# Ledger of designs, part 18: VHH binders against Uncharacterized protein MJ0119

Target 1, 224 residues: Uncharacterized protein MJ0119, of Methanocaldococcus jannaschii (q57583)
Amino acid sequence: MDSWNMKGSKMVDVNEITKYLPGFNCGACGYKRCDLFAEALLNKDVKLEDCPFLLRERFKENYEKLKEILKIKGKIKKEEKYIGVIDGYEADFLLKPLPNECSCRETLLIMDKKELKVGDYIRYRPLGCPIPHFAKIIDEYHGFYIIHVVGPSHRITGEKIEYKDVGIAIVVAFEGIVEGKVPEVGKTVKFIPKHCMMQKVHSGVVVQVEGKRVYIEGIDLKVF
Key: E = the ipSAE of ESMFold2; O = the ipSAE of OpenDDE; V2 = 0.75 times the mean of E and O plus 0.25 times the DockQ between their complexes.

## First folded at step 10 (VHH; framework vhh_8cml_1)

Design t28 (from t21 with S54T S106M; at its last look DockQ between E and O 0.42; V2 from the best seeds 0.00; counts 0 for: pae E 3.9 > 2)
Fold by OpenDDE, look of step 10:
Structure t28 (fold): chain B 224 residues (1-224), chain A 123 residues (1-123)
Amino acid sequence: as target 1 above (224 residues)
Amino acid sequence: EVQLVESGGGLVQPGGSLRLSCAASGFTFSSYAMGWFRQAPGQEREFVALISRTGGYTDYSDSAKGRFTISRDNAKNTVYLQMNSLKPEDTGVYFCAAKYGTWYYMPKEYDYWGQGTQVTVSS
């Protein structure tokens, strides 16, 4: 799908350029992957001629096509790389909160036997995360709790919030808005929740997509 | 048949109060988050208030905060909007909406809508 920018100009994306590259991922151009080379092309860090294969007769049409594409002064949306701060891993996208929400929605499995209600504030440590979290329960569904992560701002505002300590909780899902390339349903993805204090790369499986809204399950803090 | 029927609208002076009701039928009310939206003439429908299935969570638009209160009675299949300190800018058609499962702020996420009730705040 031809992406148009807000001004009606054809946006050239990395994927479009990559389609016309040899796809050998040979490193001959100095980049390990053709998509990285495509990014470099868009950034004008490299030239088409830096790919030795594009100069071959076999790729002559591709070369000419790329030349035309790159002449189009469209604002090359530099594919923003999303890098985890702690782990240094690259994520596929940033997960932002839903509109008007303070954090991404997390679905938690809580094993603590304390009585919890929608509207309660909880303190928990996500399985695999070394940092305690504070959250508000915004809903409960089939024994799972949907929460917003709430920052320690309550400590600043002086609002006396009673937090129930529930110990270790398992994050089973995330819901939010994708910043970046929208994934397909069924795809395993790496993402960074915007509200993640560590800006750590998370992994999971996309189970639902509606526009830029995604629901991701099978959450793991391990990234391979 | 699914039905949401709003009531309680009317003409009120600035500073006055109204209590809107929305009676639901044709679906399992307790399984749905409920919301109130409003639409002024020539404007888009905007979020006013929402309430979770159990009523444990509520939220409001910035304009409604401190003045409006959403509540529900699952036994009566009814959601309410108490509106106090009404202002002329609160004038519009108020709609009740139902969302299966968890609430959203976005109108497009709601499954069912009422026909609306007119609220007019004028001196």
Scores: ipSAE 0.875, ipTM 0.950, lowest interface PAE 0.5, mean pLDDT 89
Fold by ESMFold2, look of step 10:
Structure t28 (fold): chain B 224 residues (1-224), chain A 123 residues (1-123)
Amino acid sequence: as target 1 above (224 residues)
Amino acid sequence: EVQLVESGGGLVQPGGSLRLSCAASGFTFSSYAMGWFRQAPGQEREFVALISRTGGYTDYSDSAKGRFTISRDNAKNTVYLQMNSLKPEDTGVYFCAAKYGTWYYMPKEYDYWGQGTQVTVSS
């Protein structure tokens, strides 16, 4: 019995390339982190040999594997337009789940907390979204709850889950992987979370970036 | 100095059990999520189990689910992995890892690593 697909993308992507890089985040290649270098490799903006550590004997196997992967992948540099289905607004990027996670992480302010604990399943309506969401609490952050959106129907096994109905909740942050151009910290961005059933454009302020992983706060579902 | 010291590995027949322990020191243990990862020869480190800083959330790889149980004792700065119904495919070096704050599945996210303990399940 398989559960949710907790793996990331099935396709070769930045994460697959980064897996074989040295991971030192040293900047010797001209990029401050190895996952940024991996993205540049996929975009054909740099060569493998720009990482001086890949040329060392220790990383010979990694280097040969990366050559094979990049030969197969081809080009992925084309700019994508990301248009919200319900609102018609253009977003700067899509936000995808972290590797092996079933959804982007949302951080919720829950007004009707009840006796909530990590591991609970909840039903909530995001303030500003008419569609109820179903989620699993995966961690707690100083009175906020970090969740995965999991959907209301039975999973593959037909498992029946009882959800605590917490009513309206405010989504205060998102965490995920950027599909598109990676933003700078401090910028206001527009994005579409992959799990959003309405495909509604969200906005917020980027507070942390590590490669393509971003943490966005100040969430506003109203796009101006 | 941060230290993570695994113990409890060994040689076991198929169907047997082992309990791994990881003793932590040099940091505020209750502020860290903990994970167990394993590595077979010629393979990448792979996720086995994770536990949130409070112990309220746990998760397992598909191969571990139902057979392995992660737990932690924040008073003793120790995380455990109870491994039951062991199979030859479970053979490898098992690593304890710590991540400040929230948990993640990917090894690259973890801040500190132990030396590893060998688990061998004979054919």
Scores: ipSAE 0.288, ipTM 0.690, lowest interface PAE 3.9, mean pLDDT 81
ESMFold2 (binder alone), look of step 10: mean pLDDT 90; pTM 0.904

Design t29 (from t21 with D59Y; at its last look DockQ between E and O 0.55; V2 from the best seeds 0.00; counts 0 for: pae E 5.7 > 2)
Fold by OpenDDE, look of step 10:
Structure t29 (fold): chain B 224 residues (1-224), chain A 123 residues (1-123)
Amino acid sequence: as target 1 above (224 residues)
Amino acid sequence: EVQLVESGGGLVQPGGSLRLSCAASGFTFSSYAMGWFRQAPGQEREFVALISRSGGYTYYSDSAKGRFTISRDNAKNTVYLQMNSLKPEDTGVYFCAAKYGTWYYSPKEYDYWGQGTQVTVSS
């Protein structure tokens, strides 16, 4: 039940607003970076007047331009909030699978000594997750395994899939397509993997961004 | 210097088969996912097939599915495309491409490209 897919309103391009901001990243407005202030403007959390520099004669044109931009975009459709089902936390975005893939790509550190190969099916419990997962290993590199989560439905198709029980695995990374605002590299984010059975908010650091595709590391199921 | 050199192209009749090879050098081949792309005259370059670093994962375009097989030999630094049941619409220049790390479907994500090999399917 895709119940939480509230249609994310197309956020006005934060970059466009940021171009007209002073760019000092001085924190005078309460935000460490002007781009963050731009986001806040779009969210109507702040006003243009909250930037003391925009009120200066030097930035008068910028102020007027921003005012126009914000008026036109004033019908900022209510930011679709992504809320975790179990935890009730707000996520920054939903993480969807890459094209033609059944789940987000998860990178696992598996401590079990069993010999694993690409193509193997595994049963594991992610560290911090209370439920067992079933996955297919789709890649291996430098001791890490990349997997797709496979639902119990594969059991229904009558295919006798042999799962190797590998115990607790550490999820070290997620890769997928962002639904919502695309984060910046280096940013700590909260996200909900679409395939997460609990629809729980996850946290991590964005280490790569290509269009809407993101690679997130330092995965934690705890959110602050 | 990074090199990808395609071979095995040529003229073939409809229903015929070709096996393309791409020899890689100048980089750690096993660290790269490999892909085949093609470009017909007047058309954009399109995805044909990809294979993961280990060879354990493959994906094909709808047009290639069931007819083409991508494979690799990491010991030989070579990726292959077996093309069976060729059709006139398969005509084009076929390019080998390499992507560092895990595969992706967009040609923009590939780091290295070959010069291509011509495949012509004609009666």
Scores: ipSAE 0.480, ipTM 0.770, lowest interface PAE 1.2, mean pLDDT 87
Fold by ESMFold2, look of step 10:
Structure t29 (fold): chain B 224 residues (1-224), chain A 123 residues (1-123)
Amino acid sequence: as target 1 above (224 residues)
Amino acid sequence: EVQLVESGGGLVQPGGSLRLSCAASGFTFSSYAMGWFRQAPGQEREFVALISRSGGYTYYSDSAKGRFTISRDNAKNTVYLQMNSLKPEDTGVYFCAAKYGTWYYSPKEYDYWGQGTQVTVSS
């Protein structure tokens, strides 16, 4: 009689309440139908006693059951949904920047590396994204570059910053803070990076988790 | 055995300067990001400054910006913190810390810690 979601929380909905209402649809409570009264109970717009039949001896057991059910309501959570604005796909969570960072960390594979060093500003187009991005290289290892996505210098500071144009780059990893259910290592996930201008759903495999911080590899802009 | 040994702390008047050094041994220094943290009595360690493995990226707490400069010399396995315009609020034990791979702000991420050097800013 009680509903459960995958998170183990009990759910109470209008149908569970309606089962214990008298069902006369009489209008005496101010609502034409009992299911409308049930909805109003869930929204805390009315009291159980507003149904005069629940006060009668015939429905005393129903009244007590409804009080019990409505008491449970306080433990039910709404599930969060994260929908990609451009693509309409549902993601498992939003990926936010680490504290004090302007974007999630991205790891890039840059095939035309030119003479790049940590601290450089680059312009690139992520493979699979039509929008050019601007970034600052914040670290590197084994031929990969870790970056923060930044805006053009004019819009942010008014400074003229020279961006090295590296053409197409492949995003191979993301790192950030989960808003939503924290995934387990090894799972394939769908996520939306907060800094993504298109709010496009990404996919990848979780490689590391520490608290809410996750590191995701195997990045794909195509959702499965 | 990994060692991080801070030096250069001491007593200084407000407005003065100190240069902290941290000598590292027992690990491949150039593979580690380095940070400086400080701790006043009864407080948690607070981020002050960090520097990436190559030295190409530096970052400072709001309290350190414009006054402190972190640098590293990978040939000498040493990281430095130049502290200028010191204030009484800068008083505390300063720790050098090392994190394998990329840098982070949180002290919980750092793998190795020095013993600390006392900095006291007072007249």
Scores: ipSAE 0.147, ipTM 0.588, lowest interface PAE 5.7, mean pLDDT 81
ESMFold2 (binder alone), look of step 10: mean pLDDT 86; pTM 0.868

Design t30 (from t21 with D59R; at its last look DockQ between E and O 0.74; V2 from the best seeds 0.00; counts 0 for: pae E 7.7 > 2)
Fold by OpenDDE, look of step 10:
Structure t30 (fold): chain B 224 residues (1-224), chain A 123 residues (1-123)
Amino acid sequence: as target 1 above (224 residues)
Amino acid sequence: EVQLVESGGGLVQPGGSLRLSCAASGFTFSSYAMGWFRQAPGQEREFVALISRSGGYTRYSDSAKGRFTISRDNAKNTVYLQMNSLKPEDTGVYFCAAKYGTWYYSPKEYDYWGQGTQVTVSS
């Protein structure tokens, strides 16, 4: 689908350019992947001629097509790469909080026997995460708790917040706003929650999409 | 039939107080987060306050914070907005809204709306 920018100009995206590249991911142009080379092309960091394969007879048509595409003064949306800080993995997108919220919404399964109520503050360690988290319960649904991560900022403000220590909690879902390409429902995705202290790549399945808002389930901190 | 009926609006002097009520019917009230929104003449509808299904979580707009209090009585299928220290800028039609499940700030996320009640703050 031809993407149009808000001004009605044809947006040339990295994927469109990549389609016409050799696809060998050989590194001959200085980039490990053709899509990275495509990004560089869009940024005018490189020239088509920097790919030795595009100059070959078999890619002559591709070369000409790319030349035409790149002449189109369209605002090249630079595909932003989202890289996990700890793991070095590439994510599909960054997950931002919903508007006016302090963090992405996390849905937790808590096995602790303490009585919890909406509005409570909790201390927990997500399964698979080595760092304790501090959160506020913002809702409860069918035994799951929806929370905002509030961080240790209370320690700075001097606000005496009583946290209930609930031990290990399982993160079962994330909800937030996508920064990047909006995924399709049913897609397995890698994402970085903006509020993640480690900026670690998470994985899950998109189960709902409303505009840029997504709900992701089957959360895993393992990325393959 | 789903109904949200607001009441308690009226004319009040600056610094005065009003208590709005919204009576809900036709749906399982306790399954819905509730919100108050307002619309001034010539302006877009804006968020004022919300309350979770259980009532354990509330949020307010910056303008409402410290002056307004949202509460609910699930046994009565009613949500309330206590408005204190009213200002002329609080003038508008106040709407009650219901959202199935978890609350949102965006009015677009709400499922049901009342007809609104007029609040006028004037000297």
Scores: ipSAE 0.820, ipTM 0.928, lowest interface PAE 0.5, mean pLDDT 89
Fold by ESMFold2, look of step 10:
Structure t30 (fold): chain B 224 residues (1-224), chain A 123 residues (1-123)
Amino acid sequence: as target 1 above (224 residues)
Amino acid sequence: EVQLVESGGGLVQPGGSLRLSCAASGFTFSSYAMGWFRQAPGQEREFVALISRSGGYTRYSDSAKGRFTISRDNAKNTVYLQMNSLKPEDTGVYFCAAKYGTWYYSPKEYDYWGQGTQVTVSS
């Protein structure tokens, strides 16, 4: 057993568990909200692995912390194929962040651009995705904003950040490092960005390739 | 003709400070991300600091964080590196670099380079 001495779970509660869950409230585990899943975890009605997002590399640290809190030991399974969790489609590759960056770069078309500048933190909902995203604007390009996705990780770290709510934004491009066979310029590809909270297959056209670094435009992440 | 001219290097004792400047000409400065890189003898240029086109986003190497500050003045076409609490391992030639559009960490992505300015930190 682990060194945690939470005798009968006395010092851990739903709020402490919920802090380390992904926070998507997506229902994939059978519960409408993550705090309901946290309650079920404390009651031993479910397994930690019933949240499919905790099995992803992005949430490796959260998963390990939750195992400590719940006094469970295990490991995250390595993906054998690149299959979208929500939609079941096979992707050609994973798209990883550029070196030393916290997420793939996304390029956003923001419909209401009032008072935005490089360095701002924003909250947005991608058109075609039901999950609000939290991001930092790292650059601007011809009226588009280049961002790093930084949330919902702020809720896990407890950082105090004020986000400007920009409503719906369109993701027009991704930039990152291919894990897998590097595609040719001009090819339509299916990919899963490593930071994608739903692990949903995206598609687009490769516009630029430099080694394993790719720039993909014409993004399709609609949910029918 | 594009030019990047660094200045402000010199000899300083450990714990001291230097302010590097890089004057840019021959291109639309506000369209370029700027970076500072350094090179010790026999080594490749290594990332020190970068700043986005507007100045709103900055990043630092692990060794520079908390000690160095990059800034830019787009009206004067100049980027600065304030270096505080200098250590002997900061010794090297410091280069200013410009990248059209967005920033990157890798030196190979940068379009223009200055001649460098020597920084020497010794007791």
Scores: ipSAE 0.026, ipTM 0.543, lowest interface PAE 7.7, mean pLDDT 81
ESMFold2 (binder alone), look of step 10: mean pLDDT 88; pTM 0.884

Design t31 (at its last look DockQ between E and O 0.45; V2 from the best seeds 0.00; counts 0 for: pae E 13.8 > 2)
Fold by OpenDDE, look of step 10:
Structure t31 (fold): chain B 224 residues (1-224), chain A 124 residues (1-124)
Amino acid sequence: as target 1 above (224 residues)
Amino acid sequence: EVQLVESGGGLVQPGGSLRLSCAASGFTFSSYAMGWFRQAPGQEREFVALISRSGGYTDYSDSAKGRFTISRDNAKNTVYLQMNSLKPEDTGVYFCAAKYGTWYYSYPKEYDYWGQGTQVTVSS
């Protein structure tokens, strides 16, 4: 049975699944498009529950229909283990950036007295991390700064980015997309941010979950 | 009373440009992320673009990326959508929406306030 027929069948299956998805292309499930999420469903990379909208009453029928469809065609994937590179600890999941973002969103407490603005580039050392970081401030909220970690890519492009050195910053939160089992709100978790240069296991408390999108607070680099 | 009023829509030829504006009132504009959505006839409302409270972060749908630019002026309580290289498939009612907080969403149900929309028609 020719590889073409399998591809065709898979395409038909993706379209059928996509039809029952919300169609919002919201990225809450970690995919920018519902059709991509549909593909992931077929591959068993994600679960229906990873779409927050399918769990809503409006989509209850769609959810049930999708369950039926996926029961018939789903391959069992082995659970992947997430291990920190430096520490050797096992994490519960990987934290990936939101769709089309370069890093997870980090919320920083910065004690430096320098005036900072959204759009500024900063150099800082996270408390508990021995490595200096470079980031762009993307938002400010109640005295906290939300940042993207930016790699030395500016060195490649030749763009002279002026970084403000702000010294030690406290990482108070991470936001991103879960790769793995989505935790429950209130749970203490171990995770590895995808952009972490050391691929170190971090810990924190999940304070918000929307699909695969999580907000984790009480960040600690100490994992026991 | 919370109000979002869209303007700038109209008829344009393929390849043309439009700039949409959304004037906000009745709430603390700078505390809200802003988004643009559109709805074509017979279709569901879809995400076009969003901008964070401070304007430091923007995101676009795949269709809008490279052609549309969202911006905001917090002093004027206004969010903008510059639309370039317009296509017939861009035709629809464009809605401005506001979301309180620091979470940026590309899905409609999470937005708190909505405008009435402005019609954009791209036709030869």
Scores: ipSAE 0.039, ipTM 0.519, lowest interface PAE 3.5, mean pLDDT 85
Fold by ESMFold2, look of step 10:
Structure t31 (fold): chain B 224 residues (1-224), chain A 124 residues (1-124)
Amino acid sequence: as target 1 above (224 residues)
Amino acid sequence: EVQLVESGGGLVQPGGSLRLSCAASGFTFSSYAMGWFRQAPGQEREFVALISRSGGYTDYSDSAKGRFTISRDNAKNTVYLQMNSLKPEDTGVYFCAAKYGTWYYSYPKEYDYWGQGTQVTVSS
């Protein structure tokens, strides 16, 4: 006999969902393991398309079976328009943080050559943006710094973090998860980082794509 | 010529510990993020741990978290994997891998260079 709930609906368990997922446990969907993604699907916290591998030809049968199991409508999601609040330009997609990360990764060229190391908290003004940003350095290479954008501690938690003021920095790359149509490598794209305070349209060239994860270089805060 | 040479594997009893080392040569080690992967017979290579170029960022598979620690010594061009509380399911060939920059650490195809592997066997 099938399991029931108070409304008389047949229940679907996590194991039935998990067996049709790709099983890579790659984290591209926001969950470190596919069984956690399956649980999130049952809770309606995520969309089936948040697993980028389910959209590939290899997994077409799995995707269709999962739609049936979850009783998800079979029609393709309608395309949304992403309009920058500040500039009014249309973007191709939103860029979300990587799974379990607090912001998109940004790569900075820092104009003031202060002594900086991984783990440092910095205050900077991105060239082309009038608003100061706060960040934690998570990596460095060849004079570039990879950062997570954070807020000042006293505005969020009351904790005082010592920020090194580095003045102007150039944002040379973004990395994150696409919300919208995933672009091809080599394309010039317009995008809005989802946690951008001004919702300003950015542009750049897609250098790497894996599922919905993209790496964009040649960042320009003006759009043409 | 790029080389990654793993060592420190062997036979260990359940609950025991091993420390793997990976000696790197032929490239600027400090420009590469490093990872450890493992492969049991008949299985796909799976992610175990990664560490950023400076060592300031690390990540682990769910099975490794809390038991394994990745570290690196850029002066010695080595990356380490300290494995504690070993279980029979940890048995396999352990590979170190190098990835230039910060791009996509946890998926095997993202890594540029691979070692030949060292066998770790946890008794049945």
Scores: ipSAE 0.000, ipTM 0.212, lowest interface PAE 13.8, mean pLDDT 78
ESMFold2 (binder alone), look of step 10: mean pLDDT 87; pTM 0.887

## First folded at step 11 (VHH; framework vhh_8cml_1)

Design t32 (from t21 with Y100R; at its last look DockQ between E and O 0.65; V2 from the best seeds 0.00; counts 0 for: pae E 3.6 > 2)
Fold by ESMFold2, look of step 11:
Structure t32 (fold): chain B 224 residues (1-224), chain A 123 residues (1-123)
Amino acid sequence: as target 1 above (224 residues)
Amino acid sequence: EVQLVESGGGLVQPGGSLRLSCAASGFTFSSYAMGWFRQAPGQEREFVALISRSGGYTDYSDSAKGRFTISRDNAKNTVYLQMNSLKPEDTGVYFCAAKRGTWYYSPKEYDYWGQGTQVTVSS
């Protein structure tokens, strides 16, 4: 059965569009909520590519489904350089997930004192990033938590996962696979984590390299 | 000297069960994530199961999910793999491996390896 309003007009199918959007409500497309962006898409006021997160590989299936729903044809030109979307800085490389992992690993120092266990799901805001993240704790070491970013899986799959809200956390390290020239240990590098919702250039110091796997500490969202 | 010693392998019919053990010595066991990997003749070593340092996180290969259970006892410096509903495809040499700190799926990341224990599933 189709959805209709009380006056017999066909409802705009905002809900169908919205469920395939990333759901971060980040404002990068010019709309503060993704449902508003969905309305603008139906009204042909914006392009699908105005949501920068739909251009990422993790949202490739969402993007293709949305093209189908909206009857959009064509291809996206692949980026040939590693330029931050928000600030325009050039990064030395992209940081991709380790093999078989859903995101780069982040190592967190969590400020809100809660009982946390490995395996817990958390919601946190990285210090220096306005976008809340959803993550699963995959390990713990001396009070630090290693996580996978997992969101917004609960909004796409319909699973109901209870996230512990830990408030602000400091991202003290990233770990992943380099796309680009592999750096030397000790170098200060500029990089974009593939899962970064703002596509902001990060900086840090490489403390370990094994093949293309790198572990980067001293994280700053400001390029140095 | 670091040692990992697997035991509990053997011959079993399809549908049967085995429990593998891996006794660790020569390092602070509770500081290491542990994994089980297997290697069939003519094939590369493949991931089977992993467990975090505390035991709070576990994961399994698609073929092992629902049939195998990894566990650890840090007081006994031992990691276990309970294998149920065994299939001929599970045949191979099973290795335990240790990685200081966090776990990984890739065998290339692991610091220490046992000598392996043979598991044969055949009717």
Scores: ipSAE 0.335, ipTM 0.750, lowest interface PAE 3.6, mean pLDDT 82
Fold by OpenDDE, look of step 11:
Structure t32 (fold): chain B 224 residues (1-224), chain A 123 residues (1-123)
Amino acid sequence: as target 1 above (224 residues)
Amino acid sequence: EVQLVESGGGLVQPGGSLRLSCAASGFTFSSYAMGWFRQAPGQEREFVALISRSGGYTDYSDSAKGRFTISRDNAKNTVYLQMNSLKPEDTGVYFCAAKRGTWYYSPKEYDYWGQGTQVTVSS
């Protein structure tokens, strides 16, 4: 839907353009994804005709709609800047939890020798983070634990949860939904997990992308 | 061939109970998280319950919470849904689904689906 800014200017966003694109993500236009092509269109880096599929009869209506949308001198919705609260760094995007989940999924390497099982609650301090975390193990594979960070709000419900203290844990991956520009696989990115108590900018490498869902590995809290 | 076969559905009165079973074959059952979904007439398929590969983690929809229990027997390649205190609103086709690896709430993430079993709650 076309949004109007407070000044009454029509804003065209990448998503609006992407809806009318073929969605094949075929790379024929030189871009791996249609949303990237959409961005390029908005930036006037490419033309509609650069997509061979838009020129087909099947997409004629979409072509005409896009042509109309792009004629509208709408202000490109300024990409919302994502700024870390504690560090003041700019992130590429915000990482939100998967649908109906309480936090992003974190994959942990735990060096503690305590026996852990799926369903356990743990207390840990992420390597590089000064704050202790509480989490629930939601899965385990190949010695790694997938967790949800459980906020202090669970403490408020009075449920006496027994946490196993596992000391320092290494966060090796994040999984979540991107708010912002969806990155390409292989790209080094800076992101802010939505559930991060410090809203700190994290870094990593995107290893998988499915729609807006991303899996990021090589997590580092150092950001330059 | 991958198969998920649901059973245990039927007609029950409000307040009644049913136990659904889903028998899996054709894949390594213990490598898959399992879920139950349901679809009422004219409605979208909705999440009911999920269970991790090991069975150590379970979760439920708000509607199912406190009334339904999901469990699995990996030796039998079967996932169960015990449904207690059934309500007319629980009426629908219940589907078993399998996801390789870690579970999701979203049905689109699941790899395999059963044909479903009808559950009808009516006085």
Scores: ipSAE 0.869, ipTM 0.948, lowest interface PAE 0.5, mean pLDDT 89
ESMFold2 (binder alone), look of step 11: mean pLDDT 89; pTM 0.893

